# Ledger of designs, part 280: miniprotein binders against q56419

Target 1, 326 residues: q56419
Amino acid sequence: MEGRTLEEVQEEVFKRHGVLVPKKELEDLAKALEEAGLLLTEKVEARLKEEEEKLKRERPMRLAGLSYPEGEREARAFLEAFRASYPGEGEEARVLLMPHLEPSRVPEVYGAALAALEKTPPPERIYLVGVAHRPLKEKAAALPVPFQTPFGPALPDLPALQALDALLPFELFNTPLAFREEHSLELPLFFLKGRFPEARVLPLLVARRSPELGEALKVVLRDFPGLLVLAVDLSHVGPRFGDTPLTRTLAEEARRRDLGFLERLAEGEPEAALAFLGANPTRIDGVEVVASLLPLLRERKGKVLAHRLDLEAPTLSAVGAGTLVL
Below, E stands for the ipSAE of ESMFold2; O stands for the ipSAE of OpenDDE; V2 stands for 0.75 times the mean of E and O plus 0.25 times the DockQ between their complexes.

## First folded at step 22 (miniprotein)

Design y_8 (at its last look DockQ between E and O 0.74; V2 from the best seeds 0.80)
Fold by ESMFold2, look of step 22:
Structure y_8 (fold): chain B 326 residues (1-326), chain A 105 residues (1-105)
Amino acid sequence: as target 1 above (326 residues)
Amino acid sequence: TEEERRFEWLFKHAREYLREGYESGNPRILRLAIELFKEALEIAERTGDPEREAHVLWYLAVAYMDLGDKEEARKYAREALRIAEKKGIERVIQWAEQLLRELED
C-alpha cells in the first residue's frame, strides 16, 4: 500500500477478488481511515490528559487486594505478620534502605524494616525515594498529592516539597503519569504509613542520577527534618532479566555484590559502594538513587539488618533485597 | 531493517513491563507485557526469524506463569521448545525445559 495509487489498489483488489470497487469508494475509505486515525489519536491524548489531571489531585491504591489487603483491619494484621517473620530487633534509623519487591517474596526483609521503624521515633515526614519504572521528563520527580493506603491517605508535605522544587534546576513536579503504577513507592509506603500514621510524605522518584537532588535534599532536611527512605532492590540475575541461567557460582557472585554494596554504605562510604559495583553486572537497581543522594549518605555509619537473594526455580533467576539502617 | 527495529523496540519494552509486573504483583502490567510480546511474536513469525520467535514464546510462557495461568504457560513453553529444538537454539531449549519441568503436575 505504501506508494500505491488508488488506481493500483483498485486493480489489485479486482485481480485478487474479482470485484471492481469504484474509485470513489476507495477515496472515501482512505479519508475515513485518516479521520478515524486522527480521532483515535485525539481520544488517546485526551484520556492521558484526563488521567494526568486526576493524578494531580490524588494517587489511588493500585495494588490493594493484590500485594497487600484492601481493608484496614486485615492490613494491620498483615503488617504484624511481616514483623513476626523477622525475629530480631531493629535499630533506630535516620536513613532506611528497604526493598520495593513484592513483599511476599522477601517477608523477613520487610520485617527487618518494620523492626527498625519500631526503634525510630515517629518522624514529622518521610522522604520516600523510589526508582522510576516509567520515563521521567527530568532526572527526578515528585507528586505532591495524597497517596491512598488502607490506613488512610498519606498526606504530602507541601512546604518541604515546594522548598525542594525551588532549589532544583528543573521542575520537580514534572511527570504525574509516571506515578500511576509505581510500586517502588506504593509497596514501601504501605509499611511506612502503617507504622507512622501521622507522618507526611515526600514521594520522590529517580530515573537518572542527579547530584542536584542530593544537594537540595541536604538543605531541605535541615529545615524539614524527617526519615529518609531509599526504596530500592538489589541484584537482578537470570533468564528473566536477559542473563544466563543462575548457577551456584552466579548466585554467590550476586550475593557478594549485594552485601558488598550494603556493607560499604553501612561504613558511610557511598562512593566506594558504587565503585565496588563497577559496570553493575548484576543490575542492582539502587545505584541511581544512591548516586543522587551521596551528600546524605557520606560518613553515616550503620548496619545491614537483613538480606535475601530470592531464587526462582522455573526461570533460574533471582532478585536481591536488603534492609540497611544508617 | 525497520521490522527488526520495531521488533527490538517491542521486545525491550515488553520485558521491562514483565519485570515490573513480576516485582509489583500487578496483573494489569503482566497483561500489558503479554500484549506487547504478542505483537513482537507476530513480527518474528512474519519475518521468519525462529530465534526471535522462540525467545518471545518463552517470555510469554513466563508472563502467563506469573499470572497463574499454568495451561497457557505450558502451551507457550512447549511451542518455544518445539521451535528451539527444530532450529538448534540451545539457550531456549534449556530455558523451556526448565520451565516445563517446574510446571509439570
Scores: ipSAE 0.816, ipTM 0.921, lowest interface PAE 0.9, mean pLDDT 90
Fold by OpenDDE base, look of step 22:
Structure y_8 (fold): chain B 326 residues (1-326), chain A 105 residues (1-105)
Amino acid sequence: as target 1 above (326 residues)
Amino acid sequence: TEEERRFEWLFKHAREYLREGYESGNPRILRLAIELFKEALEIAERTGDPEREAHVLWYLAVAYMDLGDKEEARKYAREALRIAEKKGIERVIQWAEQLLRELED
């Protein structure tokens, strides 16, 4: 029986679990196993199961000391510096669209989000909807555990999460490993927890558009009111993202699409915002999230507080980020 | 071929991890991207595809830049440039030259 290669096992584990196991780790495991292929897969699955069991208790910080400070004092200073980077005033938000890009790249955009939060009464709960950068078993998922932050743990709203699960045609609590290192939740949560220390959180990920999620959330929000946060980035253009180098024309197109998207959302026309993007040639990140939350975005008028197309000169690439309140 | 399939799988997911690493600053994710790119590079070298090789080398340079390893980044960027110039791959020439300029102290 031609034993499965380590590469085949790696691909299979990735396909099944959305986890890439390093080849070296697979090699080490294979050396410990007399039988290749199936036993290796079983051992990998057992380890992944152990990691899932850990995630039943809490989600630890992954980006502390990297993207933001680990210590509370330093984290507060960091938060204040980002707020200071935005010279304007915020507006009260019922819905907040903010980035999940590394904060240092677009500080004023995060600053605008903080400005909006300053004008927002402390919510009882925050519905934090991020983008799944890894495969999910379902279109959307939640992790009903505390998320660690420098400001203490962000506690889940279990009653609201359970209510949401009950209204969905699929199991909401799926693919816990997808949350382990998902920055689209961790980065915005830093800012949200820093401003609303007492708010409970519903950490949600969207992999594919789920109209069911928006309809379910609309019902849940009646009994469990809170702040809705869309943690999404905008255009991704240039060689880093498999495109041609940033030109004036490409930058103008990216800005037009970003702002056209945000402005239509600000007018309460989320379907028009999606239609405006068409095939999404500049790869706006938030499309699947917005498509999932249409019932919650319709007829809500708001304001674009900030936008940036951040150039990375070494790669002639750029990423769009924005802050919108509704 | 199986090698081409494997290359495309590696190169696709390496770029996805590179994006995730870029957006998050997570060095673990960047290291995963680098591992996949290195395996892709080995295939490209073995199959004698200089266009694929030059592209992978450029992305490796970018990944090392993201890790803060300017020395390794310059090394891979120079190699990308060398192959691209030898084979007339104008796109990679431009990208590698720009990366090298920005990685200069």
Scores: ipSAE 0.820, ipTM 0.937, lowest interface PAE 0.6, mean pLDDT 93
ESMFold2 (binder alone), look of step 22: mean pLDDT 89; pTM 0.903

Design y_9 (at its last look DockQ between E and O 0.89; V2 from the best seeds 0.82)
Fold by ESMFold2, look of step 22:
Structure y_9 (fold): chain B 326 residues (1-326), chain A 105 residues (1-105)
Amino acid sequence: as target 1 above (326 residues)
Amino acid sequence: TEEERRFRWLFKHAREYLREGYESGNPRILRRAIELFKEALEIAERTGDPEREALVLWYLAVAYLDLGDKEEAQEYAREALRIAEEKGIERVIQWAEALLRYLED
């Protein structure tokens, strides 16, 4: 508190570490530090550093007992219930697009992903590409550690991750704290690890479109073949997301944007898929990932297996989710 | 102004945390969103901005709905509605009424 307000500390910590610490937490720390005569900034930074060091060893489950069961037996039953919610057949995937939205909101969309995995030969590794919900120091990041799941740890493919890092014009392992709570990796990983228990993982986040990531991944995938997973959600509409209330017309537009995007990807035309969205008026969050991965999506044809615009009447809002195999 | 800049910054990131908590089902993230919305509310109250005040109260109601705390969600939604009706903030009237219809039924 050396000439700084709590607000200034909050903003400085965010600038340096990408973590927005509420003032209440800072106030609690300041009370303890006042008694010990320690500088608040030093204590916050030490706490964040300790969390970073833990994440350099492993990434613990954060959603066990919340979005999926913690126990392995219950987790397997949970997985089977989701598969049962999609009565159709899957198709083999070299690339899988699946959601990261809370699974209970779109059970058949996750079920369709499981159906696709049933038709997919077990890969040696999975390139799991999510959407960063926290700022990254670079356009993209990875965390080369085991991610814990109810099915055991998902081990990192260290050789593939190091090859990827070597090809990028920036340090790939750049923002460990951004992975701490990142559900866009954890939720899809539950399903992927449950179906492919032996596969290693490259857990990747995109914050902003990175053509260099896609080019590097194309090279790495040649030498380290595997399943590419885009863990993305689709339209976000309504007051929950700063938009006008959901109407029949807005829902129809959101569905049209979601499906038009997915169908153009299924035609092997990712540039056309992005162009179709224009200014992205329904806030499809898969755009930055697709824009990064163009070299891996071009001329790869496939099929949309499922789509749902999940309506939330109490908030006049909706989120779209889909399953696409290429 | 500096207070307007801080409000916009807090409000933007609180909504991002709310979205993340909603998408993940993670109560720890939802609680962080709540604390950030409360900080934003303090600014809206201090600066006498009833539109921002009503808006943040509605987002607080949504955050408590996501946590499954129906009592708190109702209380915040009612307060959002009270201010919105008093000041003629039509969008928040609409939003709060939809939320209360769900919570009170």
Scores: ipSAE 0.808, ipTM 0.924, lowest interface PAE 0.9, mean pLDDT 92
Fold by OpenDDE base, look of step 22:
Structure y_9 (fold): chain B 326 residues (1-326), chain A 105 residues (1-105)
Amino acid sequence: as target 1 above (326 residues)
Amino acid sequence: TEEERRFRWLFKHAREYLREGYESGNPRILRRAIELFKEALEIAERTGDPEREALVLWYLAVAYLDLGDKEEAQEYAREALRIAEEKGIERVIQWAEALLRYLED
């Protein structure tokens, strides 16, 4: 039996678990094992299982000291600085669309989100819907554990999570390892926890459009009211993302698509927003999330508070970010 | 070929990790991207595909830029430019020149 190569094992583990095991680690494990392939996979799976068991207790910070300060005092100062970067006033939000891009790239967009939160009565719970940058076993997933933040742990709303799970045709509590380093939840959660320290959280990830998720959430929200947060970015254009260099024409197209998407959402027409994007040639990140939440976005009117197409000059690339309240 | 399949897999997921690293600022994720790009580079070198080689070198330069390693970023960008100029790969020439202009200032 031609033993599986280390590369095949790496690809298989990634496909099954969404985890890249470094080749060096696989080599070290293989040297310790008399039989390559199956035993190596078993050992890797055992280690991953241990990591999953840790994630049954809590999700630790991964970006503290990098994207935001680790210390509470410094974190509060950071939060206030971001709020100060947006000169406008916010509006009360029942639904908040905000970015998950590294905060320093689009500070005023996060500032606009904070401004909206200032006008929002403290919710009992926050439905935080992020984008899965790693494969999920199902179209969507949740992690029902405390998420660590500089402001203390964001505690899960277990009753609401259980109610949601019961209404879905798939197991909601799947792929815990996908949450381990997912920034689309961690970054917005910093700002949300900082403003609403007592709110419980439902951390949700979407990998693929799930109409079932939106319908289930619509039912759950009746018994478990809360703030819905869509943590999504907008256009991704330029060489960094496999595109041509940013030109005036490409930038105008990205802005048109970003704003056209957000404006249609602000008018309560999420289907029109999706239709407007078509094949999504500028790679708006939030499409699968919006497509999953259509029942919750329909007929809700709101306002675009901020938008930025952030240029990365070294790579001639840009990323769109926006803040929308409904 | 198996090498071609492996290259495509590596290059795809390396770019996905690079994006995730860029968006998060997470150096651990950037290092994963670099590992995959380096393996992809080895394949491109063995197969004698200068376009793929130049592209991978440019993406390595970007990954090191994201890590804050200016020196490594410059080295990979220069090598990308060299190969691209030698082979007439206009796209990579433009991208490497833009990156180097920023790194030299």
Scores: ipSAE 0.792, ipTM 0.928, lowest interface PAE 0.7, mean pLDDT 92
ESMFold2 (binder alone), look of step 22: mean pLDDT 89; pTM 0.903

